# VH-VL binders against q8ssq3r676to911: the designs that were tried, part 42

Target 1, 236 residues: q8ssq3r676to911
Amino acid sequence: SPQDIAKQLTLIEFKLFQSVKMKELYHKSWTISKSKFENSPNIMSLITMSNKIANWVATEVVTTPHPKKRVEVLKRFISVAEHCKKINNFNTLMEVISGLSNSAVSRLKETWKSLPTRYVNSFNSLQNFLKTDENWKSYRQTLKTKETPCLPYLGLFLQDINFIEDGNSNLSSENDWVNFKKMNLLTSVFTEIQYFQRHPYFSFSTHQNIQTYFEKDIVILPEKELYAFSKFIESP
Key: E = the ipSAE of ESMFold2; O = the ipSAE of OpenDDE; V2 = 0.75 times the mean of E and O plus 0.25 times the DockQ between their complexes.

## First folded at step 21 (VH-VL; framework fv_acasunlimab)

Design y4 (at its last look DockQ between E and O 0.01; V2 from the best seeds 0.00; counts 0 for: pae O 11.7 > 2, placed apart)
Fold by ESMFold2, look of step 21:
Structure y4 (fold): chain C 236 residues (1-236), chain A 124 residues (1-124), chain B 108 residues (1-108)
Amino acid sequence: as target 1 above (236 residues)
Amino acid sequence: EVQLLEPGGGLVQPGGSLRLSCEASGFTFSRYGMHWVRQAPGKGLEWVSGISYSGDNKYYADSVRGRFTISRDSSKNTLFLQMSSLRAEDTAVYYCAKEGYQRLYGDYYYMDVWGQGTLVTVSS
Amino acid sequence: SYVLTQPPSVSVAPGQTARITCGGNNIGSEYVHWYQQKPGQAPVLVVYDDSDRPSGLPERFSGSNSGNTATLTISRVEAGDEADYYCQVWDSYSNHVVFGGGTKLTVL
């Protein structure tokens, strides 16, 4: 059920993505410590889900004590990531890759060594697609095709908005020309977000057991316990 | 065990340049933001610069902006600080520090592990 | 340009409670972190996110943050707690890490 997991996470996260209002992105509101939950609630809901899924991936690996079963967990998550890319869900793709790259997971050298070559190649290919080199060149080229339905990686939109906002942070006065240029650049990013929000995954059906699992049954470990479990299953 | 090691600082004359490195081990370097913090002799902590886990976001204190460049090389697990146009007031112990969370989001909050520090002296 | 203000020193008798303050404009809207630094050593995190404790720190270290003041509280102070203590926030508007000036805790 890698395909089913990828589709169901896509439905969950796309609903959160659709809920984002452009006013939540004004003045870097989602970055302001405690007020971000009040001022950017839908952005923060998506961010919270993203961190939760990345942690869930790492937790599932380190809480699987049998080496052969743990390799099967790696294979399953790599397959989920493959399907996420196939359906243009780059946000969940980034979450799964991030979870597999967690220090508690990456240190499991014997487990990774036992991974079949097909999965090693797939994991490396997915990481290469998401590499940040040359300003995310591979990812951005794919996003430029504007293929829909698509759930873009939210983090890159947020980084672009930060760049635009920070680009005028050293001006001592509010210049009308600078404010016009900034608003035009921000509007371009907002228009792209709204473009992808308008094209839902209408062909995917809800699988309620899987939805309920992610809503109620998911297990995540605190960061300190995550590493402790990792040391237990493969000693240093 | 998580370790941050800052090999050798040095003595540099005003206007000179120096590159600091911080070698990381015991954690997945590419998952964490990193920082440089300095402390002049007998003074408090002063943040110098920070870099996001991906290396795409770089931040600088006003006192060093335009003179210092932070960078990272994830293939070598190494953080760098390229210092140029050095001034006497840049004399300090320079610490590297890692952010405490592994999150897809949330790069710059607190520092859970610090290096031992390396002394940079700027004098003629 | 966000500024954190700490008293230069605090003195406390062994076994008593030390309270070290960190003042800032609306600091209650920020997450405050605290570091201990002994002479000749690197700083060590003792409280993060206002009130959370790193692994290995005793429960007698605690923190609070409200309004314009964050406070590090060390109950049943021991001689080994004598150190400099720094508060720190992340100022997300400027994208700067900000430290307080430090407080020297003296255990008499």
Scores: ipSAE 0.329, ipTM 0.707, lowest interface PAE 2.9, mean pLDDT 88
Fold by OpenDDE, look of step 21:
Structure y4 (fold): chain C 236 residues (1-236), chain A 124 residues (1-124), chain B 108 residues (1-108)
Amino acid sequence: as target 1 above (236 residues)
Amino acid sequence: EVQLLEPGGGLVQPGGSLRLSCEASGFTFSRYGMHWVRQAPGKGLEWVSGISYSGDNKYYADSVRGRFTISRDSSKNTLFLQMSSLRAEDTAVYYCAKEGYQRLYGDYYYMDVWGQGTLVTVSS
Amino acid sequence: SYVLTQPPSVSVAPGQTARITCGGNNIGSEYVHWYQQKPGQAPVLVVYDDSDRPSGLPERFSGSNSGNTATLTISRVEAGDEADYYCQVWDSYSNHVVFGGGTKLTVL
């Protein structure tokens, strides 16, 4: 079920999120091509998983040749996204919405037209929730009010850290001392991450078959092939 | 200079067990994944097993799964391959290799430094 | 399982260019790595990530990868280049390192 998929992905990705060490966030180490996997392995693992799931979502849609069945696939993933939001898993929510928003999927106009209005509205609402307007205002406000457990969208934390790093010198311009303002800003972000890490989803049971599926059985197409399949199943 | 030394090869009977060791030097051992690759006489290279830098993830070829166990000791800079239920087709030179840079963590591996290899012969 | 296909042998005259191919289904979407192995020696990395060259390797060694074929190119071939060459990828579906069958390069 969509709910089962959401729960199991939450368990998988929260484990990855929880494994991230604060030292991995130092010096923007996850952005350095030659050393990011060495210095920030857990961050990179979560990023890799996120890309994998987003691509998987798109793959499932464009590899469904029958139009009616393809619409059912859209319904399924929209339902997964709704469940992710409901259980405060915004990282997986972002992945699913990203997959459904992939150019190979969004171009399927006839498929989307066949989708019932309630699902279209749901999808649009979820996209609106994740909009970047006013620096992710809607999402940030929601995140502050949500109870644990919660899996936040990691990408936004990384963006915030980058902003702090790029906007502040390590040394004070006044006396070449340590820039404590910068340190406080970074510490605030780290503290927030660690807060979420301390509250896992204890109420969720592991479904080994589903987890094994995500580990070993999912098929992912390259981006170019996604588009090719999309054009094949629904011509321009 | 990066060095990998493999002293543990030898002759063993079918069904027997053997433990290979690979001692690493010249780099931060705990930062890199490690692999075992073997080569039967007159044949090509065959990947056997890999282990992540932390040891948390272990991977095996289908041909050795359930029979071989890869492990590492960071305090000794040593990689291990415990082989059990050995078969004649396991006869090969066994190389330990250092993992190079990964394009995607856990998804793309190559080996930038190899040991000289150690011969394992399984024969009655 | 994922399969990489190499020609068993390639022959080239000294000073000429050798091209060794590695075929695989949609291999262009994967990073391909190449190893050189001389008789009685351990393999040596000569190209990684399709076209990157390890430090110390001559510029004569280059790589490319697109579609269903990766290619190792050795320009101005020397007698010392005679060896077996192996292509390699990581198959994320099976979680396996996969080697090609190897190509023997003979310098005539």
Scores: ipSAE 0.006, ipTM 0.500, lowest interface PAE 11.7, mean pLDDT 92
ESMFold2 (binder alone), look of step 21: mean pLDDT 92; pTM 0.952

Design y5 (at its last look DockQ between E and O 0.02; V2 from the best seeds 0.00; counts 0 for: pae O 7.3 > 2, placed apart)
Fold by OpenDDE, look of step 21:
Structure y5 (fold): chain C 236 residues (1-236), chain A 124 residues (1-124), chain B 108 residues (1-108)
Amino acid sequence: as target 1 above (236 residues)
Amino acid sequence: EVQLLEPGGGLVQPGGSLRLSCEASGFTFSRYGMHWVRQAPGKGLEWVSVISYSGSNKFYADSVRGRFTISRDSSKNTLFLQMSSLRAEDTAVYYCAKEGYQRLYGDWYYMDVWGQGTLVTVSS
Amino acid sequence: SYVLTQPPSVSVAPGQTARITCGGNNIGSEYVHWYQQKPGQAPVLVVYDDSDRPSGLPERFSGSNSGNTATLTISRVEAGDEADYYCQVWDSYSNHVVFGGGTKLTVL
C-alpha cells in the first residue's frame, strides 16, 4: 500500500539521515567530487538513495504503457507523497514529487488529464508546500514547529550550509579573529539537524520484504531513457 | 522459441501497393513492440517503422512516412506493413523484428529476434 | 538526422582480437546495440545497451561506449565470426532507429 511504501522508505532514509555525522558537513566535504564519498559517506548515501527513489518514481510511470494503469501509478505515488507529508517525512516527499515532476513524467499530458481532480489538487498542494518561493517559506514554517518524529529534506540543509559557507568569511572583516557570526549560523543548522536525528520513528515496524525491494529490486532508468520511454508511450 | 515468419513478399510495379505480414509465435505478442527493417541488395540495414505493443504509438523512417502504415492484430499474433506508392528504391528484403522489450531493465529500442526476411521487388 | 559511422571493413587473423568502431556525436550518452549478419541470413543481436550480451552469445563478444565512439570487441576471433556487423541507436530527437553503415569483418 502507499502507506506501507511511505513508512518503509521513512525507516530506510531516516536511518541514513541519522547516520550523518556533523564532521561530514564541514568544509563542504560532500561537494568535492574526488573525496565526497570518503569524507561524507553518510551524506552521499542519503543523496544516492534520494536520487534513486526519485528516478524510480519516474521509471515506474514511464514504463507503464497502459494508459489506465499509468494513471493508477500516478495515484499511488501521489498517495505515497500525501502519507509522507502526514508523517513529516519531507525528504521522501521531495523525492516522490521530484520524480513526478520529472520532464519525462510531466510531459505526459493525456495521462495527467485522466487523473481525477482530487489527485491533481493533492499533487498541486504538495508542490506548493515544497515551493521555493520566499526561500521555502511554507516548508520552513513547518519545520519551525519542531514536531517529531520528522525526516527533514536534507537538500535544503545542505543548501543552507553552502550559502553560509560561501557568503561568509572564516575571519572577521574587522580583524583576523574567527567570524563568530558565521560559526553561529552553522551551529544553528547543525543543532537543528541533530535535533531531528534524535527522534526516530519508533512506532513504525520494519517490513523486510518492502525494504529489500527498495534495496535490491528497484529498477532505475537512465535519465535519457526516461524521456525516450515517455515519448514512446505517449507521443507528442 | 521465439519465431517470426514473413510470407508476403513479391514483385510489384512502381506506384503499386503491397501488404507484408509477420506472424509471431513463442512469446506474448501483445506485450512487445515490433519493428520493420529492410535491406536493399548489397546494402546495409535500414530501419522502416516501429509499433508499440498496443498499437497506439507508431514511428516511421522519413523515407517511408506517408506511404507505409504499420499495424498489428493481437488476436492473430500478426504484424503488418501496408506499403503504398512503392518506388524502385523500396526494393529490399524486409525483416520483422521483435523489440527487446524489458521495460524495467531499460531494454528499449533494439531488436532481439529477427524474422528470415521477405523480398520485395519494385520494378516495371 | 543522427549518423553512425563504421569502417567499411576490418581484417583480423584467427585467434586475434577484432575491434569494430561506431562513431557518433556524443554517442557515449546513448545506448548502442550491435548486430551480426552472415551472408544470406537475418541479423542477430550480439550486444545491447553498450555492453550487455544476449543469452547464448559467447563471452568473446563484448562492447563499450564512451565519448564519440562505441566499440564491439571480438576476442579470439574464429572463422565463423566472419560477417557484417552493424551498430544501432535510438535517436530520441527524430524518433528513429539509426543503423551504422556496417562493417565487414574478414578472418584471414
Scores: ipSAE 0.024, ipTM 0.519, lowest interface PAE 7.3, mean pLDDT 92
Fold by ESMFold2, look of step 21:
Structure y5 (fold): chain C 236 residues (1-236), chain A 124 residues (1-124), chain B 108 residues (1-108)
Amino acid sequence: as target 1 above (236 residues)
Amino acid sequence: EVQLLEPGGGLVQPGGSLRLSCEASGFTFSRYGMHWVRQAPGKGLEWVSVISYSGSNKFYADSVRGRFTISRDSSKNTLFLQMSSLRAEDTAVYYCAKEGYQRLYGDWYYMDVWGQGTLVTVSS
Amino acid sequence: SYVLTQPPSVSVAPGQTARITCGGNNIGSEYVHWYQQKPGQAPVLVVYDDSDRPSGLPERFSGSNSGNTATLTISRVEAGDEADYYCQVWDSYSNHVVFGGGTKLTVL
């Protein structure tokens, strides 16, 4: 079910989120080309999983050739996204919305036209919640409530750290108020990450069949091939 | 199909300003970073700027930092480059370009589709 | 800032193999991308991520990257391959895209 999928992805991704050490976020190390896997392994595991799930969503849509069944795939993923938001899993929510927004999926005009109004409204509402306007205002307001358990969108923490690091740096500690201010800002972000890491989803139980599916059985198309499949199933 | 359309550039005097735009179609604009790259007549490619998919991260070549501003409007699928304090050295064909990799978290900074370019001439 | 060095020109006979180099300090730790530009045209991506080809590009185009040198290889060169070729990386420390100076491939 959508509810079960959302809960199991939450358990998988929260475990990865909990594994992140703050040292992996130093000096923008997760952004450095081929060395990032050595220096920021747990961040990269989360990022890899997130890209995998977003791709999986797009893959499932474009590899469903029958139009009616493809609409049902859209409905199922929108339902998964709804449940993710309900359980404060904003990271998986972003992954699913990102997958549905993939150009290979969004171009399927006849499939989207056949989507019932309830799901269109829900999808639009979820996109509006995640819109980047005014520096992610809607999302940030929700996160300020500090409601737990919660799996925040990792990407926004990474963006904030990049912004802090791209300011002045490489100064000595003596009479260096800029360096002191930078460290306070970074500590604030790290404290928020750690706050959410400390409140697991204790009420969710694992369903090994679903866990094994996401570990072993997911079909992922190379990003190059997603658009090719999309053209095949709905060619203008 | 993916298309990037730049309206014509222009002739501007040194110290002047000009805003370039790039209209995108055929892809989900809000999912991709966008670049400006320029090429002076008879010269090689010079990267100018990039803006992240969300518009929150912007980076500039040293030669234009402080004078040029990149921006985007996802509701209109449009990329902009606001150029100020223009100098003769800024004379070039300006290309907009789309990043080629659609990932939630990307580290691919290459350009898979380019516009046809627009000429900006800075002379008195 | 990071610098990429390309030879200004390379000449090759039709049907032979052209190799265009892109030198950079420890470039093997970066992902290298290659563009073809014909006169009066916009650049076209021909190799990305060191060795991957965009859809629709002939298998004749290939790339490699190790140590201090990345190489674009064009097998069975045709007259239509005559163009300027640019290598490119993203330098994550400076947050800059860096292009090489370009190499003019001449098919004699």
Scores: ipSAE 0.264, ipTM 0.687, lowest interface PAE 3.2, mean pLDDT 87
ESMFold2 (binder alone), look of step 21: mean pLDDT 91; pTM 0.949

## First folded at step 23 (VH-VL; framework fv_acasunlimab)

Design z1 (at its last look DockQ between E and O 0.65; V2 from the best seeds 0.00; counts 0 for: pae O 3.8 > 2)
Fold by OpenDDE, look of step 23:
Structure z1 (fold): chain C 236 residues (1-236), chain A 124 residues (1-124), chain B 108 residues (1-108)
Amino acid sequence: as target 1 above (236 residues)
Amino acid sequence: EVQLLEPGGGLVQPGGSLRLSCEASGFTFSRYGMSWVRQAPGKGLEWVSYISWNSGNKYYADSVRGRFTISRDSSKNTLFLQMSSLRAEDTAVYYCAKEGYQRLYGDYYYMDVWGQGTLVTVSS
Amino acid sequence: SYVLTQPPSVSVAPGQTARITCGGNNIGSEYVHWYQQKPGQAPVLVVYDDSDRPSGLPERFSGSNSGNTATLTISRVEAGDEADYYCQVWDSYSNHVVFGGGTKLTVL
């Protein structure tokens, strides 16, 4: 069920999230092209998983040639996304929405037109929740509640850290000492991350078959192939 | 087919302002980072600015920081570059360019499609 | 700021192999991309992620990157390959796109 998918992905990704060490977030370690895997292995593991799931969502849609069945696939993933939001798993929510927003999926106009209004509205509502207007206002307001358990969207933390790093020198302009302001800003972000890491989803049970599916059996198409399949199932 | 069209170039006096536009088609605009790159006559390529797919990250070359503003309107599939306090050295062909990857996460940035460019001339 | 260094010009005879270098401090730790620009035209991606080719580009175009030097290799050079070539990286330290100075490839 969509709920089962959401719960199991939550367990998988929270474990990855929980494994992230704060040292991985220093010195933009996750941004160095060919050393990021070494310097920030847990961050990169989560990023890799996130990209994989987003691609998987798109893959499932574009590899469903029957139009009616494809609509059912859309319904399923929208339902998964709804469940992710309900359980405060915003990282997986972002992945699913990203997958459904992939160019190979979004171009399927006839498929989307066949989607019942309630699912369209749900999808739009979820997109609106993740909109970047006013610096992710809706999403940030939700995070401020500090409701747990929660798997926050890692991408926004990385963005915030990046802004702090770019906007502040490591040394104070006044005396060439350590920039404590910058350090405090970074610490605030780290503290927030650590807070969410401390509260796992204890109430969720592991479904080993579903876990194994996502770990070993998931089918991911290259981006170019996604588009090719999309064009094949629904001509321009 | 992916297409990028850059209207808005022209002649402007030093100290003036100009807004460039880049209209995108043939791809999901909202899922790709975009850049402006310029080329002065007879010179090499100079990166100007980058904006992420979610508009969360904006970066500028030192030569234009504080004077240029990059933005995007996903509803119109349009990239913008607001230029102010223009200088003679800003004279160039300005290209908009699309990021190569459609990723939720990723840092290695390359530009797989370029517009044909629009000429901006700053002269008294 | 991170700097990429290219030779101003490279000349080759038709049918020969052209090699255009791009130097940078520890550039091998970054992914390098290459663009071709013919006179009066916009740049075109020819190599990305050190050695990958966009669809439609001939196999004559290849790339490598190690140590402090990335190299664009064009085998069996044709007259149509005459152009300016630019290397490019994303500098994660400054969050800047960085271009090399460009290399003019002349086919003799």
Scores: ipSAE 0.116, ipTM 0.722, lowest interface PAE 3.8, mean pLDDT 93
Fold by ESMFold2, look of step 23:
Structure z1 (fold): chain C 236 residues (1-236), chain A 124 residues (1-124), chain B 108 residues (1-108)
Amino acid sequence: as target 1 above (236 residues)
Amino acid sequence: EVQLLEPGGGLVQPGGSLRLSCEASGFTFSRYGMSWVRQAPGKGLEWVSYISWNSGNKYYADSVRGRFTISRDSSKNTLFLQMSSLRAEDTAVYYCAKEGYQRLYGDYYYMDVWGQGTLVTVSS
Amino acid sequence: SYVLTQPPSVSVAPGQTARITCGGNNIGSEYVHWYQQKPGQAPVLVVYDDSDRPSGLPERFSGSNSGNTATLTISRVEAGDEADYYCQVWDSYSNHVVFGGGTKLTVL
């Protein structure tokens, strides 16, 4: 079920989120070329999982050759995204929306035309919640309530840290004052990350069959193969 | 088919301003980073600017920092470069380019599809 | 600022192998991308992430990267391969995309 998929992905990704150490965020180390895997291993594990799930969503759509069954796959993933938002898992929500927004999926015009209006409206509403307008206003307002348990979108924390690191290095020549202000701003972001890390989804139970599926059985296609399958199932 | 179209550029006096646009089609624009790259006549490629898919990261070459602003409008599938305080050295063909693999993370900043370019001439 | 150095030109006979180098301090720790540009045309990607091929590119285009040198290798060179070739990295420390100066490949 969509609900079960959302809950199990939440358990998987929250465990990775809890493993993140604040030292991995120092000096933008997760952005540094090939060394990021050594210096920011838990951040990179989350990032790798996120890219994997987004790709999995796209793969499932383009490898479903029957048009009516392919529409059911779209409906299923939109339902997963709905449940992710309901349980405050905004990180997995972003992954599923990103997968459905992959160019190999979004180009399937006949498939999207066959999607019932209820699901079109739901998909649009979820995209509106995650829109970047006014510095992510909708998303940030929701996060301000500090409702827990919650798995926040990792990317926005990383964006905020990058902004603090890059923006505050351009301040005036008093280096000790600049370093103090920068450290206080960074500490605020780190404190928020740790706040959400401390409130796990204790009420969710592991379903081993689903956990094993995500660990061992999911199919991931390279981007070039995704697009090739997409062109095959719906030619331009 | 992925396409990037830069409308015609322009002739501008030194110190003037010009806004370039790049219209995208054939992919989910809001999920890919975008770059501007320029090439002065007879010269090599020079990167100008990059914007991430969510506009959360904007980077500029030192030669244009403070004078150029990159932006995007996902509702119009359009990338922009606002150029101001233009100099003769800014004369070039300006290409827009799409980042290759669509990812939530992992900025490798390579460009898999390029527009045909538009000429910007800055002269008295 | 990080600098990438390419030879200005390389000449090769048809059917032979061309090797175009891209030098940089510890470039082996970076992901290197390669572009082909023919006169009057936009650049096209021919190798990314050191050694990966874009969809539709034949295996005769390949890349490698170690130490201070990345190399684009074109096997069984054809007249149609005559072009300028640019290497490119992302320099994470400066937040800059960096291109090499370009190498003109001439097919004799």
Scores: ipSAE 0.382, ipTM 0.726, lowest interface PAE 3.0, mean pLDDT 88
ESMFold2 (binder alone), look of step 23: mean pLDDT 91; pTM 0.947

